# Designs tried in a protein design chat: VH-VL binders against Imidazole glycerol phosphate synthase subunit HisH (hisH). Part 1

Every score and structure here is a prediction.

Target 1, 225 residues: Imidazole glycerol phosphate synthase subunit HisH (hisH), of Colwellia psychrerythraea (q47xb5)
Amino acid sequence: MTSAKNVIVDTGCANLSSVKFAVERLGFEVTITDDITIIQQAEKVIFPGVGSAKHAMKNIKAKNLEAALQGLTQPVLGFCLGMQLMTESSTEGKKSSTEGNNDDNTSHIVPCLNLIPTNVEPLKAQGNRLPHMGWNTLTQVSNHPIFKGISEGDYFYFVHSFAAPISEYTIASCEYGSTFSAAIAKDNFIGCQFHPERSSALGSKIIQNFLELDSTELNQELVNL
Unless a header shows other numbers, all headers, positions and changes below count from the first letter of the chain; Kabat numbers aren't used for antibody chains.
F, E and O are the ipSAE of ESMFold2-Fast, ESMFold2 and OpenDDE, as the mean of both directions, binder to target and target to binder. V2 is 0.75 times the mean of E and O plus 0.25 times the DockQ between their complexes.
[cut] marks letters that were taken out.
Atom coordinates printed by the task and the answers are left out, and those that the model quotes come from them; centres of patches stay.

## First folded at step 9 (VH-VL; framework fv_ofatumumab)

Design A1 (from hfw with heavy chain W53S N54K)
Fold by ESMFold2-Fast, scan of step 9:
Structure A1 (fold): chain C 225 residues (1-225), chain A 122 residues (1-122), chain B 107 residues (1-107)
Amino acid sequence: as target 1 above (225 residues)
Amino acid sequence: EVQLVESGGGLVQPGRSLRLSCAASGFTFDDYAMHWVRQAPGKGLEWVSTISSKSGYIGYADSVKGRFTISRDNAKKSLYLQMNSLRAEDTALYYCAKGPYDFVWGSYFDYWGQGTTVTVSS
Amino acid sequence: EIVLTQSPATLSLSPGERATLSCRASQSVYSYLAWYQQKPGQAPRLLIYDASNRATGIPARFSGSGSGTDFTLTISSLEPEDFAVYYCQQYDNWPYTFGQGTRLEIK
């Protein structure tokens, strides 16, 4: 079994080719794997995801990755669904009521990895079309190391119908009918709701900042939003 | 009705330049990514270039990178393709195409112009 | 680059018959696949997007299916105007790529 410096976690449902290409384009080597030992020994872990939080969590549990991911101490960067899986739970399984008083309708909450203690809920788009699909700006940007060279007003690509609200863990915000967390972080776990692998040169800068991240920089007191 | 009308094609010798234009109407031009796709005589479709709604990101096929420049003028509702150092293999019908949203990395083409012919030969 | 392979290269059928056209990707494109129809002397016309969604104005006889690497375009009962070249296109990964086309011709 060989170790790898940079790893992309293979949960069985992620679009890994775009992420692998984005990393390799920057001159870094990266290994796609679901091997617990290789993941635990990596210096940097990228945690991408597309699709349903429910299906992703089912696959994570089936592969016995849940405890391994929760125990990671090196920097971990999640994209889109990967960010959402880092939260405590997603209300993705919640069904809309046909009637406000219908007691036969139940909510189905999807428990996630609980690495960052916030939750994912339906995006309050206030009449705007869902999913939130397209280029949008970061309205506030913290002093987090992954945002070196990134400023308020910079454009990133989003595709989502669910979002984490603003909280003490928010390191960048975005507005689409309501304000939500464009990125969240706690300790070594960092998540971006946007797709840096599909964004402009600034998206590549996020990935580069992460891969060049010195772990001592994560011990700094962050300026939160 | 969405309409895209290309112009600027013609017969040119290798090494010369041409500028293609595409006039758009029937939709809010500055809300959508725009694209150029070409088709060589008797061959299939080949993506050439892409530009986001505000020119924030631009992409090119490797075969044209460094020689072609895509641009747009949202006030004039026009898309352009400046083609320099033309080669015989650039001979094709060039289509202006609209994306369904403002996204350069994940687009299909919901409307196409009729195309303008570029022939590069001695 | 993601390579799309269409089969068959040529399909000879009569009006009223069912046509099944295949598109295979060299790697997963999830559901990010579109189908186009092109008649001689005309621009391509979008038929299907997101693998299975019919574009505006496209007749119900056209349907798309599949995900990942294997995709199918079905025309349930051929009309004379359906004899054309059909292309698939992936938009999961950059650069955008098209299949080589399937020519649907009258038997």
Scores: ipSAE 0.007, ipTM 0.434, lowest interface PAE 12.2, mean pLDDT 86

Design A10 (from hfw with heavy chain S52T P100S)
Fold by ESMFold2-Fast, scan of step 9:
Structure A10 (fold): chain C 225 residues (1-225), chain A 122 residues (1-122), chain B 107 residues (1-107)
Amino acid sequence: as target 1 above (225 residues)
Amino acid sequence: EVQLVESGGGLVQPGRSLRLSCAASGFTFDDYAMHWVRQAPGKGLEWVSTITWNSGYIGYADSVKGRFTISRDNAKKSLYLQMNSLRAEDTALYYCAKGSYDFVWGSYFDYWGQGTTVTVSS
Amino acid sequence: EIVLTQSPATLSLSPGERATLSCRASQSVYSYLAWYQQKPGQAPRLLIYDASNRATGIPARFSGSGSGTDFTLTISSLEPEDFAVYYCQQYDNWPYTFGQGTRLEIK
């Protein structure tokens, strides 16, 4: 197979099969691949990830995918870590029983793909348990086409300890001790912190909306909250 | 081995209260949603309530909203159902059920306890 | 809420026969559909999840199929222990809902 309409980027992360199944149950074909040519020729690219940004970026660089991903002009949708990898950088550090560094612990900044110019930082959970794990609501939702049929107060599944803050690139927000970006977008790159493949009918609507997306819609819709 | 053991059921008069407990073992309790499902004598299954691992999302069936309160204690690996203003139609076997985490989290029930009987009679 | 309708209400068959049980949803649940078996005096037991995946320890004679609104549970060759009540459940949307059950009885 030298071409595919829809692809899932294989960054070496486990659970790619769950994303593939979520796409296929909607009636779409999709190919899991790390082949640069197949990814570049695809009409839609899904960019999932689990784990740490440091490990994922190491794998992306080892597979020579960095420049290829940065050059994509077709719609790209990132899930969870995939969204975080789309940012400028992620802050990783030693974990404490409370949020942030304690007792002279150090943190490292992990450069990411810089597709959407925001940053990922430890979630400011204000004493709430980390990771932020479970169902939670979108507190604000923009008029972005991936949110067709989705409203403020709708529930999505989250599992994360790091988040992008509210910025000009935020297209949906969520509250967990502090307000953070549930989804971000710039041009053809769209990322959601939640897991659509685990988020019931509403998650399926996100995937459906993305797979039916016309690139002209991205230029005409409001990106801001 | 996953085990869920319910307790706290009994015979109670209409308008009174009962508190059900479920003791969990054999899995990482604080990684999963937990649920209460009931079954009236000779009838089918009815979902009662759900609670996420961190108590951040809680749902109730319309029939019990405002009367029942679900809660959990992750340190004790226990799930609870506080039942107030009990009605004859609350008479049922109450099951504690573990939610799944694979793919569609907290939605299908992969393990069930044996249930505890609640009889509301005057 | 999503209503699940199971048919038939009662199915009378003999050991060795094939059983086909239906579950129909009032709106699409994609493949977010599970099947449970309940024997008298016992808790429900998960048989099938995601419409077609057998749960751990479930015999190969049990299979699930369907997507969207129409789902089927098939038991290819009935064993005596299979005579029980079967429930479908959707987990596409909250609130969680069950079908009314199909009773599989020996006759």
Scores: ipSAE 0.006, ipTM 0.476, lowest interface PAE 11.8, mean pLDDT 84

Design A11 (from hfw with heavy chain T28D, light chain W94Y)
Fold by ESMFold2-Fast, scan of step 9:
Structure A11 (fold): chain C 225 residues (1-225), chain A 122 residues (1-122), chain B 107 residues (1-107)
Amino acid sequence: as target 1 above (225 residues)
Amino acid sequence: EVQLVESGGGLVQPGRSLRLSCAASGFDFDDYAMHWVRQAPGKGLEWVSTISWNSGYIGYADSVKGRFTISRDNAKKSLYLQMNSLRAEDTALYYCAKGPYDFVWGSYFDYWGQGTTVTVSS
Amino acid sequence: EIVLTQSPATLSLSPGERATLSCRASQSVYSYLAWYQQKPGQAPRLLIYDASNRATGIPARFSGSGSGTDFTLTISSLEPEDFAVYYCQQYDNYPYTFGQGTRLEIK
């Protein structure tokens, strides 16, 4: 197909088929593509990712997708690494701990797409095991449209060692030694640190809410955490 | 052509140590998660340990946690497994295996080495 | 941990016959399931990933299907080189686990 209503961005480093299966189980059609024109013309864009921010950004730049993604005006939903790539930067791509005590971290930061002005940093697990892996609850949930039918205390599946802190862009929080952003949003860009495609009926609800989202709902006043 | 070549196996007494190595070629080693999978004589496959491209995530099977240490040297394109406090049940052929992504989550094993034999016997 | 149970343990067939191998998970693994073939004295070879995607170089007679807890590997017409042990593996959650294997034997 040369046009698609729903697309999954092919970043070259994600298990895209699993996300496609999650969407198709809900009765929606979706196309995996790295074609700029198809992405720009889509009604809904899903931006998944697994792996490191460093390699994902390398692939995005190699495919000349950076400017195209930054210019999207339709709703965009990122999962896990996809959420992290929406921020200003990530420390996840930091390779060496040779300078573990250095107070200058700038040279070891991976610049990301800067769609939502927050940053990804190592999760402050306070002695708990990393990665944060398994089922955990949302501690606070905003009135954002993707959370229709989702409540505080609902379980979602997480696999991560890095997280965005609580900020004005946080639309859901989670606690694992410290409180971090389970989901963030700014305008048309929405990111979930958890994996909706692996979070059972509740995860399917997030994907369904997103795919049924009226873009005009994002222009209304929303209550963030 | 992807190649993984294991070495370092041998016969060792219980309680002793061995260090396994895996030399990788034919792909960009620092772009992929790497794994160790073992197989006891006449038995099935058992995942042992995993390491992400940058060593930022490391995982172990409960049976080896605290005794085995996985590491990698991306400049040398090599994967290692330091095995301490070896037990009879660690007797197996140890395979070096490549994941399809740079992160360990969602990893199946698309390429395997020939394996190196570890025999723990008194 | 997620337990994978393969059935049958042993399947005795002749060349040209259809083989159907089952893998059942103790909980949903979605589509995060791979199949491997292992011949005596050789390393495992990836056949199928994401439940139904055939790996590079794998003949069309091999196909995978299923999702959630029930998975099937089918070999439409057995060749002599297909008599081997087959393993399923889930990668939905840690620890990664394998089934116990199905041994495909010449009748």
Scores: ipSAE 0.007, ipTM 0.560, lowest interface PAE 9.1, mean pLDDT 86

Design A12 (from hfw with heavy chain D30E W53S)
Fold by ESMFold2-Fast, scan of step 9:
Structure A12 (fold): chain C 225 residues (1-225), chain A 122 residues (1-122), chain B 107 residues (1-107)
Amino acid sequence: as target 1 above (225 residues)
Amino acid sequence: EVQLVESGGGLVQPGRSLRLSCAASGFTFEDYAMHWVRQAPGKGLEWVSTISSNSGYIGYADSVKGRFTISRDNAKKSLYLQMNSLRAEDTALYYCAKGPYDFVWGSYFDYWGQGTTVTVSS
Amino acid sequence: EIVLTQSPATLSLSPGERATLSCRASQSVYSYLAWYQQKPGQAPRLLIYDASNRATGIPARFSGSGSGTDFTLTISSLEPEDFAVYYCQQYDNWPYTFGQGTRLEIK
């Protein structure tokens, strides 16, 4: 049987090659796979995604990955949509004026993996253009191990219209009309709203920190904002 | 096809000012961070200053902080370096350089101009 | 600041030989290291970025390796046009710093 130390979960998205190249240029080997056994046995799991939460969850369920991902105990790092899929739900298609009304039958609420108990909602851009596209700074950064060598004011690449609000799980924040979670974490699950694979040296540092991470460093009390 | 052309260098006495310009072509100037790097005669390379694509972030080497000002005009596709209170140790060839992305952090220099010479002599 | 030390200061070789140039950082720069070539009277030219990626138009004989504090630029078979000064640069942290250079000269 084939095994892999580092794995990129194949959710069917087109950006997997850029993530693989970002890992490989750091000197690490990584395998793209949707094989449940290989994913479960990996030391590190990267969970990327682009597109809609609805389409990604459909693919995850079709590949029978939902329960497998929910049961992972090793470190898992999600990028952009991957972070959003770690939450309880996404309000894809729901207008900001209906936030907090989860029984609205005109809304499209997408249940996600429920690994980190927060939700994704339309970004409160306060008149700024959506999507939030381009480089922006981290306004607050916790002492989470993923941020070794990363400071407040550091630039990362964002492209999104939905965001997780600030919560007890926020480990870095960003401002774009309102303050939102640039990164969230709970136990072994870490998600970044930004794209480390497109954030050049700083993004590569996030990936490096993750791949060198000792899982015993993951402590919710010490590392969240 | 990327071209960077520096101008504005010259011989100047200590305490005087010079303004360097860099004209860019062959790429979408407003999408990239820009930098100034200098090289003293017979010596190595020294980073001087950096500016993000939207001028939202600017950085300087400690040796020039408070004396030099970097700026850009995206409509004119031009980068500038205003150099005040010049010192003999500022004598160098000054290169305009392009970063690979729109941010100033984690930048290497994928294209360089030919440089403009600044000589500060008393 | 992060100090980059290049060795040797001067490397004398003949065309066709392999050149190995070293760059050491005073602290880890991960893979955030670039290599430049500079010929007399010319601007520096990017050769390698992210420690091992060849820049556009750079011949396959140039390769970079290393991570953390120890980096190497290798030229597998020297051509006459390769005799130049080579600089490493780290972009992990501010201020950006360069090595002092290695001069590759004809034996």
Scores: ipSAE 0.006, ipTM 0.457, lowest interface PAE 13.9, mean pLDDT 86

Design A13 (from hfw with heavy chain D31E W53D)
Fold by ESMFold2-Fast, scan of step 9:
Structure A13 (fold): chain C 225 residues (1-225), chain A 122 residues (1-122), chain B 107 residues (1-107)
Amino acid sequence: as target 1 above (225 residues)
Amino acid sequence: EVQLVESGGGLVQPGRSLRLSCAASGFTFDEYAMHWVRQAPGKGLEWVSTISDNSGYIGYADSVKGRFTISRDNAKKSLYLQMNSLRAEDTALYYCAKGPYDFVWGSYFDYWGQGTTVTVSS
Amino acid sequence: EIVLTQSPATLSLSPGERATLSCRASQSVYSYLAWYQQKPGQAPRLLIYDASNRATGIPARFSGSGSGTDFTLTISSLEPEDFAVYYCQQYDNWPYTFGQGTRLEIK
């Protein structure tokens, strides 16, 4: 029988091998798959992504993964775009003219999986360069089990121009001109805006905490900020 | 067998530029992060720069940031280090080194080249 | 930056003896520590990664242990070719840093 304990969802995104290697380096086996049955039967699901929410949602729908992902009851960890796809929607505004970009982009709202009831909007960088690219610190960290061994002031790698605002679903915050959600969670769905697969030992700690996660720990009081 | 062969070192005056190259063979070059590490005469090892498999992630030591540029050409299986505004303290043997994965985070150096010598003096 | 301090700076021993080399980090690096051997005129050679995993082709007499801030490289019975400089390296965080080295010399 074809089955896997840990899976990485294949949404058609490139560079899934780096996520696979990050997991395997910790001593865990993991399978990259778009097979609904294998995903549904997995104990842990990793949901990575890069690129635009519009194209990612198109691929998810084309692979018939939308309903399958929405119905998952086991722990699910999203990275960067994967976190953004877990929200109700992602929106775009006009790009800052201070960056020398004279293109007038129209506002656009992309419906996402609606697993965590918050929204992704353009990062309010307050004159700082976009994308927010590089190492930055977590300014607040909740007692969520994903953050065992992680403290305020710890550095993670970010590459993004859009962010979820602070809300009741925020489990870690970061500041880049304004304060935004570095990580969000609701029930079994956990998303981080940073790239744990590219954040050195601290990123590996996030992945390890997730793979060792007992689902009963998600019901612990004070999992949010 | 994995081989890394550095070239492009030499004697150069302060303020000038030099470009180092590293030719890789014996592994699938476009699947691994690559690094430059240097060693000043009689001193220890110092990490200089890092580049991911697809050039999407790049890092530099503070001592070289803004002066050095790392790049790679996966089709040619080559790694480069463009060194501008050279200083006497950049004098060292420069090693090309391979990481064990495609990403730059949490990387040790599993294979090293023989190094190429850069001497910056007037 | 994470500072790695190696001790002793120099270790003088005879072939057949056990060598124990220490590496201490200024903050926790978990298990993200590697050990390298460098002989005069040669590039460094990876010995140990992830604190305790022996690299391909490395003799069984080499072993690594430790986690957090305190790490040890042990050579159970020294061979003549083992007299070299040994470096530890952390890859927990950027910048990647090396210890200053321990020179293992023949007595």
Scores: ipSAE 0.006, ipTM 0.500, lowest interface PAE 10.9, mean pLDDT 86

Design A14 (from hfw with heavy chain A33T W53Y)
Fold by ESMFold2-Fast, scan of step 9:
Structure A14 (fold): chain C 225 residues (1-225), chain A 122 residues (1-122), chain B 107 residues (1-107)
Amino acid sequence: as target 1 above (225 residues)
Amino acid sequence: EVQLVESGGGLVQPGRSLRLSCAASGFTFDDYTMHWVRQAPGKGLEWVSTISYNSGYIGYADSVKGRFTISRDNAKKSLYLQMNSLRAEDTALYYCAKGPYDFVWGSYFDYWGQGTTVTVSS
Amino acid sequence: EIVLTQSPATLSLSPGERATLSCRASQSVYSYLAWYQQKPGQAPRLLIYDASNRATGIPARFSGSGSGTDFTLTISSLEPEDFAVYYCQQYDNWPYTFGQGTRLEIK
């Protein structure tokens, strides 16, 4: 059987080539796979998301990955939608069109993996344009190991209309009309709302910090925001 | 096979409006980011606008912001570009193009239509 | 915005020869670069994405290389159908930008 130290979970329609490149340019090898055994045996798991939470959860269930992902004990890093899939639920999902012959059913809440007990809701932009698209700063940053070399005021790239609110799981915040979780974490599961693969040198630092994580650092008491 | 067919181009006077359409087939339209790219006569390619699979993420080139509106109708498998306050410099062949993912930021263009010509002249 | 500069503007070669086309970015685009071929009266056709990955159906004689600011498209042995205009495009940052094109013409 193929074994891999670092894995990118194949969620079906993810931008896997860009994520793979972001890892490889740092000098790490990484394998893209949907094989449960390979994922479970990996030392590090990257969990990118593409599309709506509804579509992504459908693909995860179709590949029989739901239980496997929920049972992972090694460090797992989710990007953007990948972070949102780690929560209990998301209001982001496909809704019925009242026009035309659209077969998409209305969805108010999409159940997700429930790895981190918070929820994703519409971003309260307070009149600012949606999506929140472009470079923005982290307003507060915890002492979580993923943020070694990262400071308050550092710029990261965001593209989203939905966000997790501030909670006990927040490890970094951002402001765009309202304050939301730029990153969340619980135990071995870490999620970033921003796109580290798109956030220049600082984004690369996040990926490097994750790939260099000593799992014992996650067993220490962590100070969240 | 993936097919993208543009329509709606024509000759129009400065300050007026046109609406371009693109009919898509051969792929699951509502899973992909769609784009408009234009090419002025004898010139190179210029990105105009991008729209994500669910219309949640939209971007425009600075030259068209406030004048052009991109939209899509997933039920009809169609992409649109509403062009208002047209200028002579908007004269170009307008291509409908498909991205490889639903993301707006990391897009190259894996399939293109044949284009529809827009001429803005008095 | 990121400016892409292609060189040479025109390249005159014969069938069977090797073609080397350059694209330089005003700042690093990492490997977020694509190459397109455009024949007269036709839409562009994707050749290469992520700097070095060949698109579906593209002949093996086409290859891409480079990262950061310097990129190359190589055609190892020109066929008559390869004489066309070639564009590079970056998708590292918005706005998406294209090079001005290199015209490959028959000697």
Scores: ipSAE 0.006, ipTM 0.499, lowest interface PAE 10.8, mean pLDDT 85

Design A15 (from hfw with heavy chain A33G, light chain Y91R)
Fold by ESMFold2-Fast, scan of step 9:
Structure A15 (fold): chain C 225 residues (1-225), chain A 122 residues (1-122), chain B 107 residues (1-107)
Amino acid sequence: as target 1 above (225 residues)
Amino acid sequence: EVQLVESGGGLVQPGRSLRLSCAASGFTFDDYGMHWVRQAPGKGLEWVSTISWNSGYIGYADSVKGRFTISRDNAKKSLYLQMNSLRAEDTALYYCAKGPYDFVWGSYFDYWGQGTTVTVSS
Amino acid sequence: EIVLTQSPATLSLSPGERATLSCRASQSVYSYLAWYQQKPGQAPRLLIYDASNRATGIPARFSGSGSGTDFTLTISSLEPEDFAVYYCQQRDNWPYTFGQGTRLEIK
């Protein structure tokens, strides 16, 4: 049983090494762990993820991390799938037009951690290629502390086919055939649809802003877009 | 414009080793999971191995586990399959295949190479 | 592991006819099923992913449907180039598995 100031939650995610490197090159120590006690005692928690929400939630449940993650009170930053897992659900594989009883008859809805009350749905790309893959700009950016030194028009790296819609929890937006949440936040939980660990100097700035967060900057309050 | 070109196949005796290569072009190689799928003469498709974008997650079919090693060189845009302790049952056309994302827990294969033939016989 | 069973093993039809190919999973794979076409001497080609989404460049006559354990690939009006072997594949759970194939033959 050890303690760590900064942790990366080990959900069985493929991009853990990239995230660890991104933190360490900024001069911070960080521990990759699935130990509930170490996660709960950390000052900062990074929650990365790639791939399927279904497989990630299966791994989280198998590691007994669900309740521990839901109970965190310190700042938590999720990347890509990590952001999606913070929502109520993901509608992976939804095909048909909406009709009565869709929620009752849909086997494709994956319940997630329900930390931020929004949902993930197929990206409305309006004829553009899926996945949304490559560099794209933030179209609106809130005054959230995570965006200190980040401006509208700044480029970040995206690779996704599902997205959270614009809502009261949106702290940055992006456009790809339609406008979606590039980042969302509620209280101590912050999620980025983009990959800061792959977004060059600007991505490093997001990670640095998170790791340097003063507790008084959040104060369990959200800065709306 | 995505292209995958396999090489390194051939005739080998049982118990010997062979190394397959796959050269990728037309996409950002280090953003995607890569896979090997094989097909024995006159038979269907069988998944062999998979590797995530950063080599952090690797999987093998039970039939090859402990004998085959998948690896990748992102700078060289190449995928490899080191095949040790080859058996007659490993005789197949070996395809290099690309996944649609960097994850490898659940993938379909959106692009395939033409395959390279491995024959294990004495 | 999840077993995929395709039926029929062989389907003999003429150009212009409608083809319906089935794939059944031993347990629910939700919508996480893909279809591939393979012609003699060629690599497999992705036709449909996640049960119903057409891959890039695939003609509109190909459509996929189904969810859970029962999936269908439909070719609305067969062209001569459509006579091939068709495979389904699930991505719901590791390891990845394929069906044994359905051979579509010209009558």
Scores: ipSAE 0.006, ipTM 0.442, lowest interface PAE 11.3, mean pLDDT 85

